# VH-VL binders against Uncharacterized protein C1F7.10: the designs that were tried, part 32

Target 1, 238 residues: Uncharacterized protein C1F7.10, of Schizosaccharomyces pombe (q09921)
Amino acid sequence: MIRILVINPNSTVQMTESVKSVLDDCTPPNVQLEYLTCPPEGPKAIECVSDGVRSAAVLMKYFEDHPPQVDAFLVSCYSDHPLVTTLRETYRKPCTGIMQASILTALSLGRKVSVVTTTKRYEPLLTDGIHAMGISDSVFAGIASTGLAPLELDSKPRAEVDALLARTALRAVNEMGADVICLGCAGMTHMAHVLEKAVGPNIPIIDGTKAGVELLASLVRMNLFTSKQGVYQAVGSD
Short names: E, the ipSAE of ESMFold2; O, the ipSAE of OpenDDE; V2, 0.75 times the mean of E and O plus 0.25 times the DockQ between their complexes.

## First folded at step 19 (VH-VL; framework fv_olinvacimab)

Design M3 (from L2 with heavy chain W104F; at its last fold request DockQ between E and O 0.82; V2 from the best seeds 0.00; counts 0 for: pae E 2.1 > 2)
Fold by ESMFold2, look of step 19:
Structure M3 (fold): chain C 238 residues (1-238), chain A 124 residues (1-124), chain B 107 residues (1-107)
Amino acid sequence: as target 1 above (238 residues)
Amino acid sequence: QMQLVQSGAEVKKPGASVKLSCKASGYTFTSYWMHWVRQAPGQRLEWMGEIDPSGGSTYYNEKFKSRVTITVDKSASTAYMELSSLRSEDTAVYYCARGGYDMFTQYLRPFDYWGQGTLVTVSS
Amino acid sequence: NFMLTQPPSVSVSPGKTARITCRGDNIGSKSVHWYQQRPGQAPVLVMYYDSDRPSGIPERFSGSNSGNTATLTISGVEAGDEADYYCQVWDSSTDHVFGTGTKVTVL
């Protein structure tokens, strides 16, 4: 039985429950998922780089006091969150984030990946995060956002929001040249369905949360581990 | 149609407690957080704390953490804020305001709707 | 603690432009919201996420945020714009922070 810790690096329990509701319906065979919400002293949201740093600090302190008994770690935040690299430095066991997992999965399936996300504020942050993986624009079509302001979303009929998501996905395919799409948010099953219907059966839509669980399970089944040569030389718990 | 209606003005002595109410209507109460913000005479707005009505999770400003309790009655769509050990410096208008975590954008909302305010006067 | 500082007052003539600054260390990395408060009234949201306008706020209100300064700009100022204006951010260390407030006087 493979035990994967799914970490919500913000302190908002709603996010953990949303991710749990999605994953409990599709847990892979012989995998047990365990969920952790960042302690309350951590950030309620991750809106900038420093929020991620503070989040990682709180969680690393938590792990000092509560050593994890798991086979792999999934950071459930669609970003280049520093907890991913911090866990890799600390532990030999596999660790990834849902952004990294979605991109790696997508590039196994398509030539040019786009990320569809909700707000334009994510575009520069996600672009920087994806480029930091060494992913160039030769295989990355860019970020497509709905551009919706949050309060505008609260007042719009669901059909208008869905139509905008559909147009955003079609722009990623038809104008930006993507042949595979990643969801730029955690725990958003409705968004996946809207995008699938919009772009048709020939474009894979990757949910990074599901992809992250499956990737980690696969790495554990292959008896693989986090490299302890070079930047992750620090000894981690196994 | 959206409305936040607060309880009436209070006059208290130092050392007492006050419990204010904020009744919400025109939206799904458990889909948004309720915040409490105060304003002393001639001073800036000051955030005191918040509650997520769906699960009861609370966050408090460190300045008030030992004296503030925020609760909800979901069936009445009402939030409450209790401030204990009152001092003359607690004389202020206290507002409730709607905000919260936006699951779609995964950013925190601004305070887009405010109650009318409740004056609390602490005689010293 | 994270702090937001605003000028205490701004005077503008009708029809001219008011610029209200909000200063904080690296405020450009945060989402800035703005509230208008008329005397004796509750605050009203007039700008959020730096530059998004809520429904019912006229286009002459605009916002920007970069570096250490966020700015609320009111062009074509009218007498009804006379109010106190507060900026606000959520900061993950300090939580919700309001600025010191700026009184806009229309002369």
Scores: ipSAE 0.700, ipTM 0.875, lowest interface PAE 1.7, mean pLDDT 91
Fold by OpenDDE, fold request of step 26:
Structure M3 (fold): chain C 238 residues (1-238), chain A 124 residues (1-124), chain B 107 residues (1-107)
Amino acid sequence: as target 1 above (238 residues)
Amino acid sequence: QMQLVQSGAEVKKPGASVKLSCKASGYTFTSYWMHWVRQAPGQRLEWMGEIDPSGGSTYYNEKFKSRVTITVDKSASTAYMELSSLRSEDTAVYYCARGGYDMFTQYLRPFDYWGQGTLVTVSS
Amino acid sequence: NFMLTQPPSVSVSPGKTARITCRGDNIGSKSVHWYQQRPGQAPVLVMYYDSDRPSGIPERFSGSNSGNTATLTISGVEAGDEADYYCQVWDSSTDHVFGTGTKVTVL
């Protein structure tokens, strides 16, 4: 049995429950998922880099007091969250974030990857995070967003939002040249069908949460581990 | 369509407690957080605390943490705020306001809907 | 302890532009929201996430946020814009914080 700890770096339980509702229905064979919400000492949301740093610190302290009994870590934040790097440095166990997992998965399937998001606000952070992975613009088509303001997602009719998502997905493919699309956040899982319907059967749509679980499971099955040479040279207790 | 309706004005003596209510309608109560914000006469808005009705998680302003309790009745889509050990400086209009966590942006929501406010007067 | 500072008052003639500032340490890295409060009324959200307008808020209202200062700009000021305006942010250490408030007077 492969044990994967799915970590919500926010202290908001709502997000954990959301992720759980998705993954519990599609857990791979011989994989057991455990879920961790950031302790209440951590931030309720990650709105800036400093929030991420605080989140990581709180969680790392938590792990000192509560050593994780798992085979891999999934950081459930679609960003370049510092917890990913910190966990990789501390443990030999495989670790990835859902953004990283989605991008790597996408690049296994195509040559031009776009991330579709609901709002524009997230675009700069995602772009920076993806570039930080060493992903060049030769394979990164860019971020495509609906152009809606965040509250509009809540107030507008679902049909209108879906239409905009569909249009955005098509833009990613037809204008930006994407041949693979990644969902831009964990909350978009239920929207995947809208994108799939819009772009057709030739464009894979990647859910980073699902991709993360599968990737980690595969790494564990292959008996692979986080490199302890270079950036992650520091070794902690597993 | 979306409304927050608060309980009526209160007059209390120092040392007493007051419990205010805020009834929500027009949206899924458990999908958003409820905040309490007060405003003393001629003063700025002051955040007191919040509750996530879905799980019951609460956060409080440290200034009020020892005296404030926020609760919900999900069946009634109503949030409550109880403030104890009342002082004259607690005289203010108290507002409930809808907020929450945005699952898409991973940001906290602004307070997009407010109750009409409840005046609490603390007088000896 | 995170704090937001606003000018106590801003006076503007009808048709002119009012600018209300909100100062805070590295506020540019945070999401700033703005609320309008007319006398005897509850606050109303007029700007969120720095520059997004809620439904029903006219285009005369705009917002920006950079460095240590967020700004709510009201162009073509009307008599109905006379109100108190509050900025607000969430900080992971202090939680929700409101500005000191600015009284906008239309001359």
Scores: ipSAE 0.811, ipTM 0.918, lowest interface PAE 0.7, mean pLDDT 95
ESMFold2 (binder alone), look of step 19: mean pLDDT 91; pTM 0.932
OpenDDE, look of step 19: ipSAE 0.635; ipTM 0.868
ESMFold2, fold request of step 26: ipSAE 0.562, 0.635, 0.552; ipTM 0.843, 0.862, 0.838
ESMFold2 (binder alone), fold request of step 26: mean pLDDT 92, 93, 93; pTM 0.946, 0.951, 0.949
OpenDDE, fold request of step 26: ipSAE 0.810, 0.807; ipTM 0.918, 0.916

Design M4 (from L2 with heavy chain S31Y; at its last look DockQ between E and O 0.89; V2 from the best seeds 0.66)
Fold by OpenDDE, look of step 19:
Structure M4 (fold): chain C 238 residues (1-238), chain A 124 residues (1-124), chain B 107 residues (1-107)
Amino acid sequence: as target 1 above (238 residues)
Amino acid sequence: QMQLVQSGAEVKKPGASVKLSCKASGYTFTYYWMHWVRQAPGQRLEWMGEIDPSGGSTYYNEKFKSRVTITVDKSASTAYMELSSLRSEDTAVYYCARGGYDMWTQYLRPFDYWGQGTLVTVSS
Amino acid sequence: NFMLTQPPSVSVSPGKTARITCRGDNIGSKSVHWYQQRPGQAPVLVMYYDSDRPSGIPERFSGSNSGNTATLTISGVEAGDEADYYCQVWDSSTDHVFGTGTKVTVL
């Protein structure tokens, strides 16, 4: 049995439940998922880099007191979250974030990758995170977002929001040249269906949560581990 | 359509406790968090705490943490705020306000709906 | 403690532009919300996430946020704009924080 710890870096339980709902129906065989919500000392949301740093610190302290007994770590935040790097530094077990997992998966399937997200506010942060992976604009088509204001995502009819998501996906393909799309949100299974329906059967849609679990499971099955030679040479407890 | 209706004005003596209510309508009560904010006469707005009605999780301003308790009755779509060990400085208008965690943006929401406010007067 | 500082008062003539500032350390990295509070009334959200307007808020209201200063701008000021204005942010260390408030007086 492969044990993967799915970490919500937010102290908001409802986010954990959302991610769980996505993974409950698609857990691979011989894989057991464990879920961890950031302790209440951590931030309720991650709205800036400093929030991420605090989140990581709280969780790492938590792990000192509660050593994880798992085979791999998945950080369920679609960002370049510092917890990913910190876990890789501390443990030998494979670790990835859902953004990283989605991008790597996408690059296995196509040549030009776009991330579709809900709000334009994410575009700079996601772009920076993807570039930080060493991904160049030769393979990264960019971030496509709806033109809706944040509260409109909640207040507008679902059908209208879905229509905008569909158009955004089509823009990613037809205008930005993407041949693979990553879903730039965690816990939004419905969005994947909307995008799939919009762009047709030739464009893969990658859910980072699903991709993360599958990737980590494969790494564990291959008996692979986080490199301890370079940037992650610091060794902690496993 | 959406509104928050608060309980009536209160007059209390120092050392007493007060429990205010805020009834929500026009939206799914458990989807949004409820905040309490107070304002002393001529002073700024001051955040007191919040509750997630779905799970009951609460967060408090450290200033009030030892004296404030926020609860909900989901069946009545009503939030409550109890403040104990009242002081004259607690004389203020107390507001409930809707906020929460936005699943789309993964940000915390602004306070987009407010109750009408409840005046609490603490005097000997 | 994270703090938000606003000018205590801003006076403006009808038809002119009022600018209300909100200062905080690296506030540009945060989402700033603005509330209008008319005398004897509850606060009303007039700007959120720095520059987004809620439904029903006139276009003459705009917002910006950069560096250490967020600004609410009210163009074509009307008598009805006379109110107290509060900025607000969420900070992971102090949770929700309101500014000191600015009284806008329409001359």
Scores: ipSAE 0.508, ipTM 0.838, lowest interface PAE 1.0, mean pLDDT 93
Fold by ESMFold2, look of step 19:
Order: sequence, then C-alpha cells, then structure tokens
Structure M4 (fold): chain C 238 residues (1-238), chain A 124 residues (1-124), chain B 107 residues (1-107)
Amino acid sequence: as target 1 above (238 residues)
Amino acid sequence: QMQLVQSGAEVKKPGASVKLSCKASGYTFTYYWMHWVRQAPGQRLEWMGEIDPSGGSTYYNEKFKSRVTITVDKSASTAYMELSSLRSEDTAVYYCARGGYDMWTQYLRPFDYWGQGTLVTVSS
Amino acid sequence: NFMLTQPPSVSVSPGKTARITCRGDNIGSKSVHWYQQRPGQAPVLVMYYDSDRPSGIPERFSGSNSGNTATLTISGVEAGDEADYYCQVWDSSTDHVFGTGTKVTVL
C-alpha cells in the first residue's frame, strides 16, 4: 500500500475538500491518499511569494511535531511553492507539486504545452514558475485565460462561462500552438470536461492533481527516491 | 436581488454585550464567508473578523479576539456577531460584508456586498 | 502590523482626473481592493484585485498597484464621485487592513 500525503498548503479546508473530491474516485491501485490542510496559523490563501514561504514554515514546523508516516508527498497548489523543494531537502521520499507534475506529464505527451486558467492574474506568476523549472518557450506555449474578472464569473450563467472556457482552450490550440493542455488550478473537474469537449479527442487535458498522484505512485513502485547528492543533501547528518 | 439585512440600532451601557444579526438572501449562504467591519464616528473602516458558514471556522482581528464571537444559523441564512464587555469607544456603525475564498482565483475575495450597517451606541 | 496610508483629502475640478494613492510596504505584492463610501451609506466595492472593475462601475474608474503604492484613478470626475475612498488588502500576518481613507471633493 503506497501512502501519499496530499498537502493543501493554505489553511482553507474548502480547498482540501475540493482536491479530495477530484481524487476519491480515481485513486490508483494499491495507493492510499491522506490529506493535510495547513494548520490554522498558516495563510488562508497563497497570493504572493511571502505567503508561500510562511505556509512552508508552518508546515515544516508541523512535521517536526508530527513526523509523517507516508511514502510520498504531493503539494496541491498550482504554483512554484517552496514546500516542494523544502520537503525534498528534508526527506528522501519522493515529492512534487501539481504544477510541476502537470508540466512533466504534458511534455511526455505533446510538443508544446499551454496552461488554461480562468483569470489573467495567474499569467505572470505561473509563467515565472514554469520557467523556473528550466522549461523554455520552445516547449511552453504560454498561459491562456478567459479574460473575465473574477467576480464576473460568479454573475454569469454557467453556459456563458463554459463557452468562454471552450473558446480559450481553442485559442491555446489553434493560435498559441499547444498540442496538450494543463488545467491551471486544482479541484475543478467541470473545467476538465468543458475543455475536453471543446478541443476534441486529439488534445490531452492534464489534471495536475491526478498526474501528481500517479507520478508519485510510479516513483515509489520503482523504488526511486529524492537525490541526496548536491542540492538536496542534508549537511551534518552523521 | 442579493441582499444583506442587518438588525436595528442598539443602545448599551458599558460592560454590556450586544449581538447583531445579518440576514443574507439572493445567494447560497454557505458558499461565501461573512465578515464584520466597524466604523467609529469619523474613523476608518476596521475589520473585526469573519466566519466560513460551511464549517463554522472563524478568524478574528487580534484587537477584538477576546471579546468578539461570530456565529451562523445556516437554516436561516443569518450571521451573528456578539461583542462583549462594551466600552464607550465601541460606539460605531457595524457592517456585515460578504467575502471569502474565491475558488476561481484561489485568492481571498473582496467585500463585494455590504449590509446597511447597525449603529451601536455605548454610553453611561 | 501591515499598514495602509492614504492622503486625507483630494480636491479635483469636474471633468478632471482624481488620483487616490494607497501606500504600504511592498503593497505591489498584495491584491488591493477599493471602496467608495458616500455620506451616511455603506461602502461599495469599486475596484478589486488592483485593476478589476465590478459590474456597474463606470470605465472611468481604473486601478494600478506596484512597488509601495496602489492608485485608484477616476477620470472625468463628476459631482457624484464626491465620497470617501478606502483601500484594503489581506495580509497573511495582519489579516484584512483598510487604509486611512481619502475624502474626494469635487469643486
């Protein structure tokens, strides 16, 4: 039984439940998922770099007091979250984030990946996060967003929002040159269905939460581990 | 047709408690957090705290944490704020405001709808 | 404590542009929201996430945020724009913070 800890790095339980709803019916064989919400002293949301740092600090303290009994870690935040590399420094066990997992999966399937999201606000931070992985624009088509302001999404009929999402996905494929699409946020199964219907059967749509679980399960099955040579090597441990 | 309707004005003596209500309509009450914000005469707006009605989680401004309690009645789509050990400087207009965690942005929502305000006067 | 400071007042002639600043340390990393409060009334959201306009707010309202300063800009100012304006952010250490407020007077 492979035990994977799925970590919501903010303190908002709604986000943990959203991720759980995506994963409960698609957990791989011989895998048990455990869910952790950042303790209440952590940030309610991750809106900037310093929120991510504060989130990681709270969670690492939590793990000092509650040593994890799991085989792998998944950071469920579609971002370049510092908890990923901090866990890799601390534990030998495999660790990744849903953004990283989605991009790696997409590049195994297509030549040029786009991330589709709902708001333009994500574009600079996600672009920087993907570039920080060493992934260049030669294989990254960019971020495509609906262009709607966030509160407008609440007021518009579902069908109108779906039509904009569909148009956004088609733009990513037809105008930006993507042949594989990643969902740019966690916990939105409806969005995946809308995009799949819009772009047709020849374009893979990657859910980073599902991809992260499968990737980690595969690494554990292969008896692979986080490198302890160089950057992730602990100093002074006997 | 979205609306937040607050309870009426209150006059209290120092040391008493007050419990204000905020009834929501026109949206799904448990999908948004409810905030309480006060404004003393001639002063800026001041956030007091919030509640997530779905699970009952509360967050309070440290200034009020020992004296404020925020609760909900989900079946009545109503939030409550109780402020205890009232002082004359607690004289203010108290607003409820809708906000919360935005699943689209995954950022915290602005306060996009406000109640009409409830004047609480504390005088000896 | 994270703090937001605004000028206490701004006077502007009808048809001209009002610029209302909100200063905070590294406020450019925060999502800034703006509220208009007319005398005797509840606040009304007029700008959010720095530069997004709620439904029903005229296009002459715009916003920006970088470095240590966020700005609400009202072009073509009208008499009805006379009000108090507050900026607001959420900060993960201090929680929700409102600015000191700016009274806009149309002369």
Scores: ipSAE 0.664, ipTM 0.866, lowest interface PAE 1.9, mean pLDDT 91
ESMFold2 (binder alone), look of step 19: mean pLDDT 90; pTM 0.927

Design M5 (from L2 with light chain S29Y; at its last look DockQ between E and O 0.83; V2 from the best seeds 0.00; counts 0 for: pae E 2.3 > 2)
Fold by ESMFold2, look of step 19:
Structure M5 (fold): chain C 238 residues (1-238), chain A 124 residues (1-124), chain B 107 residues (1-107)
Amino acid sequence: as target 1 above (238 residues)
Amino acid sequence: QMQLVQSGAEVKKPGASVKLSCKASGYTFTSYWMHWVRQAPGQRLEWMGEIDPSGGSTYYNEKFKSRVTITVDKSASTAYMELSSLRSEDTAVYYCARGGYDMWTQYLRPFDYWGQGTLVTVSS
Amino acid sequence: NFMLTQPPSVSVSPGKTARITCRGDNIGYKSVHWYQQRPGQAPVLVMYYDSDRPSGIPERFSGSNSGNTATLTISGVEAGDEADYYCQVWDSSTDHVFGTGTKVTVL
C-alpha cells in the first residue's frame, strides 16, 4: 500500500477539503492518500513568494514534531512552492508539487504546454516558477487567464464565467500554440470539464493534483528516490 | 441586493460587555468570511477579527484576542461580535465587512461590502 | 508588525488629478485594496488587488503598486470625491492592516 501525503501549504481547511473531494474518487489502486493542512500559524493564502517561505517554515517545524510515516509527498499548491525542495532536502522519499507534476506530464504528451488560470495576477509568479524548472518558451506557450478581476468571477453568472474559461482555453490553443493544457489551480474539477468541452477531444487537459498522485505512485512502484547527491544532500548525511 | 445590516447604537459603562449583530442578505452567507473592523473618533480603521461561517474558524487581532468573541448563526445569516471588559477607549463605530478566501482565485478577498456601522459609547 | 503610511491630506482642484500614496516595506508584493469613506458613512471599496476596479467605480480611478509604494490615482477629480481614503493589505504575519488614511479635499 503506497501512502502519499497530500499537503495543502496554506492554513485554509476548505482548500484541503476541495483537493480531497477531487482525489478520493480517483485514487489509484494500492494507494492511500493522507491529507495535511498547514498549521494555523501558517499563511491563510499563498499570494507571493514570502508567503510560500513562511508556509514551508511552519510545515518543516511541524514535521520535526510529527515525523511523517508515508512513502511520498505531494505539495498541493499550483506554484513554485519552496516546500517541494525543502522536503527533497530532508527526505529520501519522492516529493513533487502539482505545478511541477502537471508540466512534466504535459511535456510527455504535447509539444507546447499552456497553463489556464482564473486571474492574471498568477501570470508572473507561475511564469517564473516554470522557468525556474529550466523550461524554456520553446515548449512553454505561456499562461492564459480569463482577464476577469477576482470579484467579477464571484459576481458573474456561472454560464458567463464558463464562457470566458472556454474562450481562454481556445486562445491558448489557437493563438498561443498550445497542444496540451494544464489547470492552473488545485481542486477544481468543474474547470477541467469546462476546458475539455471547449477544446475538444484532441487536447489533453491535465489536473496537476491527479497527475502528482499518479507520478509519485509510479516513482514509489519503481523503487525510485530523491537524489542524495548534490543539492538535496541531507545535512550531516556524508 | 447585497446588504449587511447592523444592530443599533449601544451605551455601556466600563467593565460591561456588548454584543453586536450583523445580518447578511443577498448572497450565500457561508461562502464568505465576516470581519469586524472598528474606528475610534478621528482614527484609522482597525481590524478586530474574522469568522468563516462554514466551519466556524476564527482569527483575532492580538490586541483584542482576550476580550473579543465572533460567532455566527447560519440559519439567520447573522454574525455577532462580543467585546467584554469595555474601556473608555473602546468608544468607536464598529463595522462588519464581507471578505474571505476565494476558492476560484485562491486569494484573500478585499472587504467588498460593509455594514452601516454601530456606535458603541463607553462612559461612566 | 507590517505598517502602512499615507499622507494625512491631499488637496486638488476640480478636474485635476489626485494621487494618494500608501507606503509599506515591499508593499509591491502585497495585494493592495483601497476604501473611500465619506463623513459619517461606512467605507466603500474603490480599488482592489492593486489596480482592479469594483463595479460602479468610474474609470478615472486607477491604482498601481510597486516597490515600497502603492498609489491610488483619481483623474478628473469631482467634488463628490472629497473623502478619506484608506489603503489595506493582508500580511501573512500581521494579518489585515489599514493605512493611516488620507483626507482628499477638492478646492
Scores: ipSAE 0.620, ipTM 0.858, lowest interface PAE 2.3, mean pLDDT 91
Fold by OpenDDE, look of step 19:
Structure M5 (fold): chain C 238 residues (1-238), chain A 124 residues (1-124), chain B 107 residues (1-107)
Amino acid sequence: as target 1 above (238 residues)
Amino acid sequence: QMQLVQSGAEVKKPGASVKLSCKASGYTFTSYWMHWVRQAPGQRLEWMGEIDPSGGSTYYNEKFKSRVTITVDKSASTAYMELSSLRSEDTAVYYCARGGYDMWTQYLRPFDYWGQGTLVTVSS
Amino acid sequence: NFMLTQPPSVSVSPGKTARITCRGDNIGYKSVHWYQQRPGQAPVLVMYYDSDRPSGIPERFSGSNSGNTATLTISGVEAGDEADYYCQVWDSSTDHVFGTGTKVTVL
């Protein structure tokens, strides 16, 4: 049995439940998922880089007191979250974030990858995160977001939001040249069918949560581990 | 359509407790968090705490943590705030306000709906 | 403790532009919300996430946020705009924080 710890870096339990509802329906065979919500002393949300840093600190402290007994770590935040790097530095177990997993998976399927997200606010942050992976604009088509304000996502009719998501996906393909689309938020998983229907059967839609679980499971099955030679080398081992 | 209706004004003595209510209508009660914010006369707004009605998770301002308790009755779509060991400095208008966690943006929501406020007067 | 500082008062003539500032450490990286509170009334959300307007708020209300200062701008000020205005952010260390408030007086 492969044990994967799915970490919600927010202290918001409802986010964990949302991710769980998605993954419970698609857990691979011989894989057991464990879920961890950031302790309440951590941030309820991650709205800036500093929130991510605090989240990582709280969780790493938690792991000191509660040593994880799993085979791999999945960080369920669609961002360049510092917890990913910190876990890779601390443990030999494979670790990835849902953004990284989605991008790597996408690059296995196409040549030009776009991320579809909800609000324009995410565009700079996601772009920077993807560039930080060493992904150049030769393979990254960019971020496509709806034109909706944050509260409009909640207040507008579902059909209207879906229509905008569909148009955004089409823009990613037809204007930005994407041949693969990543969902830019864990909360968008339930909307994958909207994007799929819009762009047609030739464009893969990648859910980072699903991709992360599958990727980590494969790494564990291959008996692979986080490199301890370079940036993630053990402290004091040089 | 959407509104928060708070209980009536209260007059209390120092050392007593007060429990205020906030009834929500026009939206799914468990989909949003409920906040309590107070305002002393001529002073700024002060956040006291919040509750997620879906799971009952609560967060408090450290200033009030030892004296404040926020609860909900989901069946009545009502949030409550109890403040104990009342002091004269607790004299203020107390508001409930809707907020929460946005699953789309993964940000915390602004307080987009407010109750009408409840005056609590603490005097000997 | 994270703090938000606002000017205590801003006076403006009808038809002119009022600018209300909210200062906080690296507030430009945070989402700033603004509330209007008329005398004897509950606060009303007038701006959120720096520059987004809730439904029903006139276009003459606008918001910006950069560096250490967020600004709520009210163009074409009307008598009905006379109120207290509060900025607000969420901070991971202090949770929800309101500014000191600004009294806008329409002369």
Scores: ipSAE 0.399, ipTM 0.797, lowest interface PAE 1.2, mean pLDDT 93
ESMFold2 (binder alone), look of step 19: mean pLDDT 91; pTM 0.935

